Miniprotein binders against tRNA-specific 2-thiouridylase MnmA (mnmA). Designs and how they scored, part 19

Target 1, 344 residues: tRNA-specific 2-thiouridylase MnmA (mnmA), of Desulfotalea psychrophila (q6aiz6)
Amino acid sequence: MIKNITGIAMSGGVDSTATAILQKQKGPVLGFFMKLNQPDYETQRDRVSQIAQKLDIKLEIIDLTEEFQEYVLKYFSASYFKGLTPNPCIICNKEIKFGLFQQAILRQGVERIATGHYAQIHKTAAGYQLHKGVDPHKDQSYFLSRLSQEQLAHSIFPLGGMHKGAIYDLVEAHGFHDFRGTESQDVCFLEQDNVVDFLEQTAEFSASSGNIVMNDGKILGKHKGLHRYTVGQRRGLGISYPVPLYVINLDVKNNNVIVGENEQLFHKTMAISDIHWISQPEREDLLHASVHIRSTHKGAQASVILKENNRASVIFDEPQRAITPGQFATIYKDTQVLGSGVIL
Key: E = the ipSAE of ESMFold2; O = the ipSAE of OpenDDE; V2 = 0.75 times the mean of E and O plus 0.25 times the DockQ between their complexes.

## First folded at step 11 (miniprotein)

Design y1 (at its last look DockQ between E and O 0.50; V2 from the best seeds 0.00; counts 0 for: pae E 1.9 > 1.5, pTM E .792 < .8, other shape alone 7.159 > 2.5, SAP 71.331 > 70)
Fold by ESMFold2, look of step 11:
Structure y1 (fold): chain B 344 residues (1-344), chain A 115 residues (1-115)
Amino acid sequence: as target 1 above (344 residues)
Amino acid sequence: SPELRKAIEDLEQAIRDLEQAAERMGDPEAETILRLLDELAELIRELAELAREADELGSPELANEVLYLADLLIWLVDYMLRLANQGDYDRVNRFLQFIRYLLRLIKELKDRIRE
């Protein structure tokens, strides 16, 4: 093992660069960059290499292209077969970034890995807790809600207690003046639009065209595959109608995109399954908590009825818009992430 | 609507099973379960009316809400009976309050439909 050396996940953006600076001030570091199916891999690789060289950090590239394709293709295909809208960033964090990537780094004898995530790990006698980052506009704890205790134990999030402005100041003080005012390279490239591109580039993926319909069966147009549509979506439907219409459901049985008016998107009730607990609620079968149904959701107070087999019934205090099967509901108690489940 | 009828029938059966269990219990347990039965009787009446409205309106969203609530109530009845048999009446009372919340939810949904 390489004792007292911290691994740094480097991606070429301001957050990973700040992470590298901060951790190098505390002790010896090794830099690691993962190769996936990034659209601009060569540019990102060159950028990361330049940053590592300037910081005098040895950089290693870990090629996970085949593993990434296998995990992502299986997850997306299974999701769309069931009429679900997958969350690629949550799964990438769980299976790739803190899974295969972390494992590869640990095998080199490095015991801890720092990443540029805006979240906090609190080490307690009862285990590791995941908390929101202090900068509410940058908090990424939602995307980390599937991490295991083992994955958290090997992780360091140096930026969790900082605000984004201080990050820019830090990197500029160390000679990096190119980040302010440019697009961050630390963003997940598996956002919805990139997911469609990725799926359609694989020879194994196949999707069937079908109809865009109202609840009463009226056909308004055709779609080119359910995987191109998300509940709550208005733009990109290619239909004309006197009032605004939104995707309200994906009907796998009939291969239909069902559309309707905005009020049909609001619901108080939600069921979740496959719950993963970072911090198990103590002796409560019914709890009142803040539940986030997507990363951009403000969070809403809800009654959560905990059932057997990692299931729960969730009833929000106020109706929530566009509850989307296949996405993740993340359960918070104040700043703490308790866990997350798959929306049914 | 066979699915909605089945859900209401299953809930009615769960309530009858709970009633029969209460007849075999001692006075303190029976009193707690009888209060539960009173709340459930009103709730199932309101839910059955909502199921009828879902059929008449042909609303898949409303039908799904009825099925969700019926399934949850069947689960809650079974769970509360199990807790009562274990002597955990604090938790039974917590879920009794939640059943009252569900009744308000159903009435709120019915009010929106009448509009």
Scores: ipSAE 0.554, ipTM 0.832, lowest interface PAE 1.9, mean pLDDT 85
Fold by OpenDDE base, look of step 11:
Structure y1 (fold): chain B 344 residues (1-344), chain A 115 residues (1-115)
Amino acid sequence: as target 1 above (344 residues)
Amino acid sequence: SPELRKAIEDLEQAIRDLEQAAERMGDPEAETILRLLDELAELIRELAELAREADELGSPELANEVLYLADLLIWLVDYMLRLANQGDYDRVNRFLQFIRYLLRLIKELKDRIRE
């Protein structure tokens, strides 16, 4: 009889600790920690080990350093060099956390993995649905928008129905008092969130200086490589102008940073490609849905016209600010994640 | 541009004609629907051309949005032609309403383009 063992993805954070506590109350568990290119790996490992020991959980370390480099870091750097703004967390979840890491755990005879993600899985007759976490400030469903049905089938999100406050209370009740005030890093593999320094250390780095220009072709200054800029950026332009200017586009062909006023950042239309569906939409060719254009976006109502080759046109009811090529657009019906595509 | 306004009005009329034909749906009307869809496609192409010409005179961002919507309309009309040829007139009718919506958006964007 394969013992109904749940794998716990342990990271040393409050969410994974709470997940471990909750799942241990339900049955036998095994702990797993990913070794990646974390700058503070040793510190994290030690923390996870201490937590596992305190919870009487057997901990195994799975090294995915090379795979993380191949699937996530190369994507990250290559995107910036193409004038795109990547979302490495979406890729990491798809390929690493719920990909290779999950598979490694499942090969050990574990049926499912539990993670500290704030999202919900609903099993239906038609398959698994992904929904927003109950805590709107902690919802991570956007980052899970590329998961397959198989990945969802082998996942548990114990925190999806909880608020952050209740999580702190839970871990404190079990003797973990040092989690308050600890924030997760936005990019887990960067020291001090310095994207530019990371990119410039890559083997593929070839920065070329170019012009910062207005739409009329007026040159306002020089940039030090397109990888330093993203749509909607105001800081670090090094230009003087009577009104605030923002990066409105990156012209890779001409190696120009195009700047403009805030009003020029608002658009009603975008195109998306490489659409992945978690759940089939009710209408295969035209739907009205809430579309999130980045992880921090609250969602905006839009018409989505499904085209051939996993492409769509999106027309927002209201203009949206700083639609950024390379980011993911996630399509929602209420709390349900229908799918996502890459913004072109 | 008076020309752009006229083009939009012509498109609106073409859509109305198409809707009337679709309401009368019988075998004889299928050919009429196809003809009207072709006419609509031609008018949309004309609109797109006019919008490109206007881009030189106005806000490039808004003009680009108009052009994007025009291109989408062309795609939709072609899609509707395929649907009509398959005899799926229910879907054709559904998309007619959406085309009207897009035309309204184009009109709104055009009005915001400073000449």
Scores: ipSAE 0.629, ipTM 0.841, lowest interface PAE 0.9, mean pLDDT 89
ESMFold2 (binder alone), look of step 11: mean pLDDT 74; pTM 0.696

## First folded at step 12 (miniprotein)

Design h1 (from g1 with L41F; at its last look DockQ between E and O 0.82; V2 from the best seeds 0.00; counts 0 for: pae E 3.0 > 1.5, pTM E .796 < .8)
Fold by OpenDDE base, look of step 12:
Structure h1 (fold): chain B 344 residues (1-344), chain A 87 residues (1-87)
Amino acid sequence: as target 1 above (344 residues)
Amino acid sequence: DRETIQRLLDELEELIRELDELAREADELGSPELANEIRYFADLLRWLVDYMRRLANQGDYDRVNRFLQFIRYLLRLIKEFKDRIRE
């Protein structure tokens, strides 16, 4: 194991570039670019190559296209067809980016990989803790909530203690002036605008038209497949009603989209399953924590009742809007990510 | 003590039956979401009663007491549901 070399996950974005700069200042580095099914792969590759050259970093390309299809895309499509809203980024981080990609890098004798994620790893006597990045607008700890202790042990997040503005200043000081105004598409390889088109092109596509209904069973219109709708959605319903209506539930059994008023989107309770703990809480049956129900959620205080088989009941102190089956609930104690589960 | 805990658990079972009835009433009133929330609470209380019984049988009265305190919080939430059905 070459203990002194850090692997850099390079994507061509500002965050990965800053990471490369910071790690190169600390010691020898090797650059790695992940090839997936990116629609602009060639453009990204060329950009990464240019950045690597400018930084005098040796770049290796690791192709994980097939693995991404198997672990992420199949999960993504299968979830929508079950009336669930997936989070492919969480799965991609666990299985691909910090999974197979990390493993491929480590096999080359690299001890750790550095990524441009806005999160922090704290090493303690009890193990590795994952914490929020210090920039509340850029915190990506939610997306890392499924990482193992081993994955954390082999990861470095140089940007976790920095604000985004400081990142721009850093890369500009090193001659990279073209990053401002470009949002790093660092998290999802699937453009949301193409989700429907992507799903309809899959071999598993079997969606059928059904009814858009109110809770009382009143039919308001027809939908073109459940995969086109998610809880909290207002646009694209094609219905006329005196007040704004939202998708409040997907009834897979009856192939109905259930719609209702905004107030019907608020719930105090949810169930979660398949809980993965980064840091298992000392009290294993009842905890009070901040729970994030999606990546953009600010977190809400809740009681979490831990049940058998990695399941829990969550009771929020205040009602939460658009709790969506298939999304991940991430449980926090202050800045620390305790773990995450799938919302049922 | 064990006898006191059993009495409290019996009272909770009565509350669960009340919640089941409230859920039925909510369905009849055309409020399936409310009914589902009430059912969720009923199911949670059922689980808690069973879990607390297991804890008591193991002699873990500290945990039982913690859950009893939590149930007091749940009772306040249940009252809010009752108020919503009456409106």
Scores: ipSAE 0.591, ipTM 0.853, lowest interface PAE 1.0, mean pLDDT 90
Fold by ESMFold2, look of step 12:
Structure h1 (fold): chain B 344 residues (1-344), chain A 87 residues (1-87)
Amino acid sequence: as target 1 above (344 residues)
Amino acid sequence: DRETIQRLLDELEELIRELDELAREADELGSPELANEIRYFADLLRWLVDYMRRLANQGDYDRVNRFLQFIRYLLRLIKEFKDRIRE
């Protein structure tokens, strides 16, 4: 009998269920579910409870509602007021899921916590490395690029070496036949669209309408708040124009959404700040790496010039489309995540 | 060679002034995003030249040479900016 318990982050989706199945086969487990500001909390709680009961896993609820308000809503509101496009999943992973939630679980004497993330943790003599998941269509390492060595040391990612199809096969072999066609159940409610809706529902958030304009000042329409728009966006503008137009800039000073043609979105350069290293690079001032500018970006080779105060200049070999201030640039060497910084 | 490095850095400073002029030309042509990108390159090159002078004064010529090789790549970008403006 092993007295050290592994915690399971349970969310009611196929990935967390597969994680619970795999870890229970290896030793004693305890399930944990986060209470945040979820609009569907009751439904999600009931679903997670049902799954835990079927797997014979004791489930505990960790209430982080107040902490969520402080970390997540303040970050999103401040970012949007500055014309920045925040990354909710990166911040939630760093501060909530692997921060406060992980800490609460560890205080109960649990040795480590397993989550259903598609990423790999490699322990080496030099420390913990974060690597891409093997399923290139499900890899989530980008969203984990702010994790600390201590957070990685207490984490298990059982799905990192697996493909999504095998996950469905696994849960079906264990009596869960309802997950196919419900993949969105694993989607965090902190995704961009949900955050915008949540912000507008709180009494503390306000935004002003303004104009959608071209660079020359020509007014093409009105917007319902800068927070609803992202650099590179084409759809949802509500304007009519003979050629496709895209958001190229958010002008906070004049409260304008600036639009232009696709060619105006391409740049070779960006600056990043607040760099966090999971694995320190071997060179301290100049490195060549693959840089991802958002989660859906395929990655691009770049020269990264490290400067003072955790800042860097990044020069891509080829122009990149829609470099977006406020998002994170994640620096990779092969499959390894080296670190990330905030795009300026 | 210390004197050769200093001469190259002086030539880079002249090219940086050319970038400042190109950025002004991009503004005159109504292309503020291009002008800003050119200014970013010029500011980066200024930082690199100053950094390499500090490294040379410290005797760290291996690192200076690595940045000089990188700067050759950056100089090709100047030609690309000129081409975009002349179109």
Scores: ipSAE 0.389, ipTM 0.790, lowest interface PAE 3.0, mean pLDDT 85
ESMFold2 (binder alone), look of step 12: mean pLDDT 75; pTM 0.659

Design h2 (from g1 with Y40F; at its last look DockQ between E and O 0.87; V2 from the best seeds 0.79)
Fold by ESMFold2, look of step 12:
Structure h2 (fold): chain B 344 residues (1-344), chain A 87 residues (1-87)
Amino acid sequence: as target 1 above (344 residues)
Amino acid sequence: DRETIQRLLDELEELIRELDELAREADELGSPELANEIRFLADLLRWLVDYMRRLANQGDYDRVNRFLQFIRYLLRLIKEFKDRIRE
């Protein structure tokens, strides 16, 4: 009997390498490497090719450079013009890695695509559920909260039930001794400084200087464009003041960065929009759930009041620091990701 | 009952107007973050009152009562904001 081919997203890191090893043990595989606007593309390509050859995996390159640039430019510039702080990893997962990249791989006749994400997919009678990875320090389910049922149906996350230490042991048992002890991680060039640099290189992006102010109107300095600042930020303000100050708001109307003391960052209330449900909640109007306002957030219990037009009002049981418009609020029930919305 | 619930909803509409005043006070004291949270609560209460009136008209008093319990929590939060503004 002829077995179905599984695609492997290979990136040159320990997680993607472990994924390739595990999936090759289960059947025929084909490796895929995504070409974007990586500044180190040639080096990364050579690393991935070496790994694929060592594992005896045929590697294909899918060039998404133009599509990536279009999505990044539109999403980031639109967000920054509105005074919002975008989340590049969530959009990259939704639109690029599990979008264009997944679709290109499926067109090769591949049945499903495995990636090295630390998250779990559970198939149920009601559809596919997304759950946290079992390693709480590596869980990546927050970044996958925009995936559709179709995207989940074509995905495999072999590392979701494993801890990072076991991953190092696995790759070392297969001849890869270079990962442990170097603090090696897959590096995304969409980090904040690179996003700012990318936007400023494009002729379509325009930003203007303005004032750094306190709520009472006191001017403490000038900023170099609202897109360079994030709610909760302390450093890089270029101002002097007797106590620590933090960005508490981005005022697009007046083109001001508003700063204040740490206590001004704590709020119980949050509005979200553009809600996407991976799993439709049982209650249609009010639920109590764990809500994460960013990937590093430990999650907080909140009342979520579901409104029309995919909007919700969120009241946290305890004040939360640095609720940031433009980021995503991800709604969990225990280990399950229910969905996510854009913080307003 | 339905008449009692309707009277409570009318009282909540008065509270909403008081919240609008409280938000203006927070702005005048230089606390726009607090003012915005108060406006958020006023808008939410307005939406909830409208929603609970529809539920009451449908005879779903059990759900109305559950939302009224949530309103008690919001009243405690409103009292917290009042205390902060008066300081």
Scores: ipSAE 0.747, ipTM 0.916, lowest interface PAE 0.8, mean pLDDT 87
Fold by OpenDDE base, look of step 12:
Structure h2 (fold): chain B 344 residues (1-344), chain A 87 residues (1-87)
Amino acid sequence: as target 1 above (344 residues)
Amino acid sequence: DRETIQRLLDELEELIRELDELAREADELGSPELANEIRFLADLLRWLVDYMRRLANQGDYDRVNRFLQFIRYLLRLIKEFKDRIRE
């Protein structure tokens, strides 16, 4: 292993560029670009190549298109058809970015990879801890909640201690002035507007029309497949009602979209499964923690009862809106990511 | 002591039956979301009763006591749900 070389995950964005700059100041680096099923792959590749050239970084391209399809896209499609709302970014980070991509980089003799993620890794005697980035608006620790100790051991997050404004200043100081206003939203591989179109083009597409119903069984309209709806959704229902209605549940068994008022979206209880621990809590049966139920959720205090088979019951101190099956619940102690599970 | 714990567990089993009935009432009132949360609590309490019984059999009374304290918290939550059904 060449211990002195850091691999840089380069995507052509401001964060990866800043990461490249910071790591190059510390020692020798190699750049890596991941080829996936990006619709604008060539444009991205060219951008990354230009950045790498300007920084005098050798760039390698790693093609993981097939693996991305197998591990991420199939999961994404299958989840929607089961009435679940997936989080492909969490899966992609686990299986692709810090999985196969990291492994490919490490095989080049690199000891660690640096990415532009806003999170922090703390090495302790008990292992590696994952913590929130210091910028609360840019924190990406939620998306990294499925990483293993090994993956963390081989990762560097140079931006985790920085605010976004400082990142712009850094890249501008190095002659990159075109990043302002181009914030690549954590664009999952699909723009949200294209989710339906993507799903309908998949070979696994089997959607049937059904009813949009109230809890009392009143039919308000027809839906064009459950995959088009998510808990908390208001738009695109095509129904008329005196008060705003939201998707409150998807009844896969009866092929119904259940709608209701906003108050019906609030719950104190949640079940989670397939818990992965980054840091196993000292108390293995009951903990009080901050639980995030989606990437944009600010976290809510809850009691977590740990059960057998990596399951838990969660009781929030205050009702939470639009708890969505298939999403990930991430459990925090202060800034530390303890682990995450799939919401049932 | 073991006898006291068993009495408490028996009381919790009665509470579980009450919750099952409350869930049914919520369904009949057209509040399936409420019914589901009540059922969730009933199922959790069932699990806790079994778990605490196992802990007691292992002599781990410290853990049993921690869960009993937690159940006191759940009792407050259950009261909130009862109040919602009565509205």
Scores: ipSAE 0.814, ipTM 0.935, lowest interface PAE 0.6, mean pLDDT 91
ESMFold2 (binder alone), look of step 12: mean pLDDT 76; pTM 0.683
ESMFold2, look of step 13: ipSAE 0.717; ipTM 0.909
ESMFold2 (binder alone), look of step 13: mean pLDDT 77; pTM 0.695
OpenDDE base, look of step 13: ipSAE 0.809; ipTM 0.933

Design h3 (from g1 with Y40F L41F; at its last look DockQ between E and O 0.81; V2 from the best seeds 0.00; counts 0 for: SAP 71.277 > 70)
Fold by ESMFold2, look of step 12:
Structure h3 (fold): chain B 344 residues (1-344), chain A 87 residues (1-87)
Amino acid sequence: as target 1 above (344 residues)
Amino acid sequence: DRETIQRLLDELEELIRELDELAREADELGSPELANEIRFFADLLRWLVDYMRRLANQGDYDRVNRFLQFIRYLLRLIKEFKDRIRE
């Protein structure tokens, strides 16, 4: 092991820079930057290198381009083949950022890795707990809901107890005056548009045009591939109809995008599978908890019926809009993330 | 007690039959999304019947009693759902 050295995940944005500043005040650090298929890799690399140099932090670049490409093809195309809408950021955190990247850092002999996530890790007698960041507008705990106990044990989130305004003040006090007005490089670059573009450029991915239809089969237009559409979407449909229409479902069998009115998006019920527990209640078969169905969802109270094989039936107290198969339902008790499952 | 649990299970099984018929009707009316929502409730009730029977066979009546209150809530929810469908 290297002398209680803390690894710093550096990405060139204000959050990772603040993280590096805070951790260097506590002891020796090593910086790490991952190379993926970022569309702006060289710009980001140069920015990270300059920040590391200014902070007198040795920076290592870990090239995961090959592994990332293989992962994106395997997981995301398989999801779209099943008519599911995957969550790139949750899976990237689990498999890439805290998976391959963290493992490469640990192999350098570093025991803990700090990242600029707005979330909190609490060590208890029962294990590690994941909690919301204190800044409710920046909280990222939803995206970390698949992390294992081992992944949390090796992680430090110094920004979890801070508000975003204080982060800008911190970096400016340490000589970084140019972050305001610049998009943060700490944001996950796996947005839907980026993933779609990446998939369409690969030789292994193929998708076909098809019809945009109502439930009764009426054809309203053509779509550009099911992978380009998300339940709840209204923009980008390219159809004409007297009232607003929204994507209600993706029909893989017939290669159709099914549309309908907004009211058809509201449901009280969902099934989830492949539940991963960060903190699993022993002998709990039924709980009432806050469930978030996407990162922008405010959360809603629900009865969660825990079934065998990491499955659950979820009944919300109030109907929820655009419950989307393939996305993740994250189960919270107060500020604590209990776990998450895949929406069916 | 055991007689109360069996009466509840009988009520659940009758409701399951009603939901199966309602789901078939929704399919015939060209509403497969509605039919699937109805089947969610039917499948959940089937799971609950089996689970409650297993708990009773194990003598775990404390957990059975906890689920009784949830089942009463679920029955009210399903009644409201059925009323909305027929409207």
Scores: ipSAE 0.659, ipTM 0.884, lowest interface PAE 1.1, mean pLDDT 86
Fold by OpenDDE base, look of step 12:
Structure h3 (fold): chain B 344 residues (1-344), chain A 87 residues (1-87)
Amino acid sequence: as target 1 above (344 residues)
Amino acid sequence: DRETIQRLLDELEELIRELDELAREADELGSPELANEIRFFADLLRWLVDYMRRLANQGDYDRVNRFLQFIRYLLRLIKEFKDRIRE
């Protein structure tokens, strides 16, 4: 093991560039770029190569195209066909970025991988804790909520203690002036705008037209497959009603899109399954915590009743809007990520 | 004591039956969302009753008491929920 070398996950964005700069100041580094069948792969590769060259970092490309298809894209498509809304970024982080990609880097004798994620790792006597980044607008801890202790042990998040403005200043000080105004594209390789097209091109595509209905069974129109709709959606329904209607549920059994008013999107309760704990709570059966129901959710206080088989019942103190089956609920204690589960 | 806990659990079982019936009524009225919320509470209470019985049998009365406090909170929520259905 070359004990003193840090691997850098380089993507060509400002965050990964800043990470590379900061880690290079601390010691020897090796750069790694992940190939995942990005639509602009060649352009991105060239950009990463230029950055690596400018920083005098040796760059290696790791191809995980097939693995990404197997672990992320199949999950993505299968979820939509079940009437679920997936979070491919969480799966990608678990299985690919901090999974196979990290493992490939570690096999080269690197001890740890540094990434541009806005989160913090705290090493304690009880293990590694994952915490929110200090920048509340850039915090990415939600997407890392499925990482194992082993994955955390081999990870470094240099940006977790920094604000985005300081990152721009840092890279500009090192001669990178072209990053302002370019949001680092969240590594979701699937542009939301192409979700429908992607799904319809899959071999498993068998979506059928059905009814758009209200809770009372009134038919308001037809839908072109459940995969085109998610809870809370207002656009693209093609229905006329005196008040705004939203998708409130997907009835897979009857192939119906259920629509209702905005008030019908608010619920105090949900169930979660397949809970993964980063840090097991001290009280194993009942906790009061902040629960995030999606990546953009600010978190809401809730009672969490832990059940058998990594399941829990969640009761929010206040009703939450558009709780979506298939999304991940992430449980926090203050800034600490305790764990996450799949919303049922 | 064990006898007091058993009486409370029996009362909760009666409430669960009432909630199950309310859920059925909500389904019949074409309010599946309401029915689902009622069922959520019924199922949770059912689980809690069973869990507290196991805890009591293990002599873990501290945990039983904690869940009893939580159930008081839950009962308040259920009451508030019932009141909304009747409006």
Scores: ipSAE 0.755, ipTM 0.913, lowest interface PAE 0.6, mean pLDDT 91
ESMFold2 (binder alone), look of step 12: mean pLDDT 76; pTM 0.676

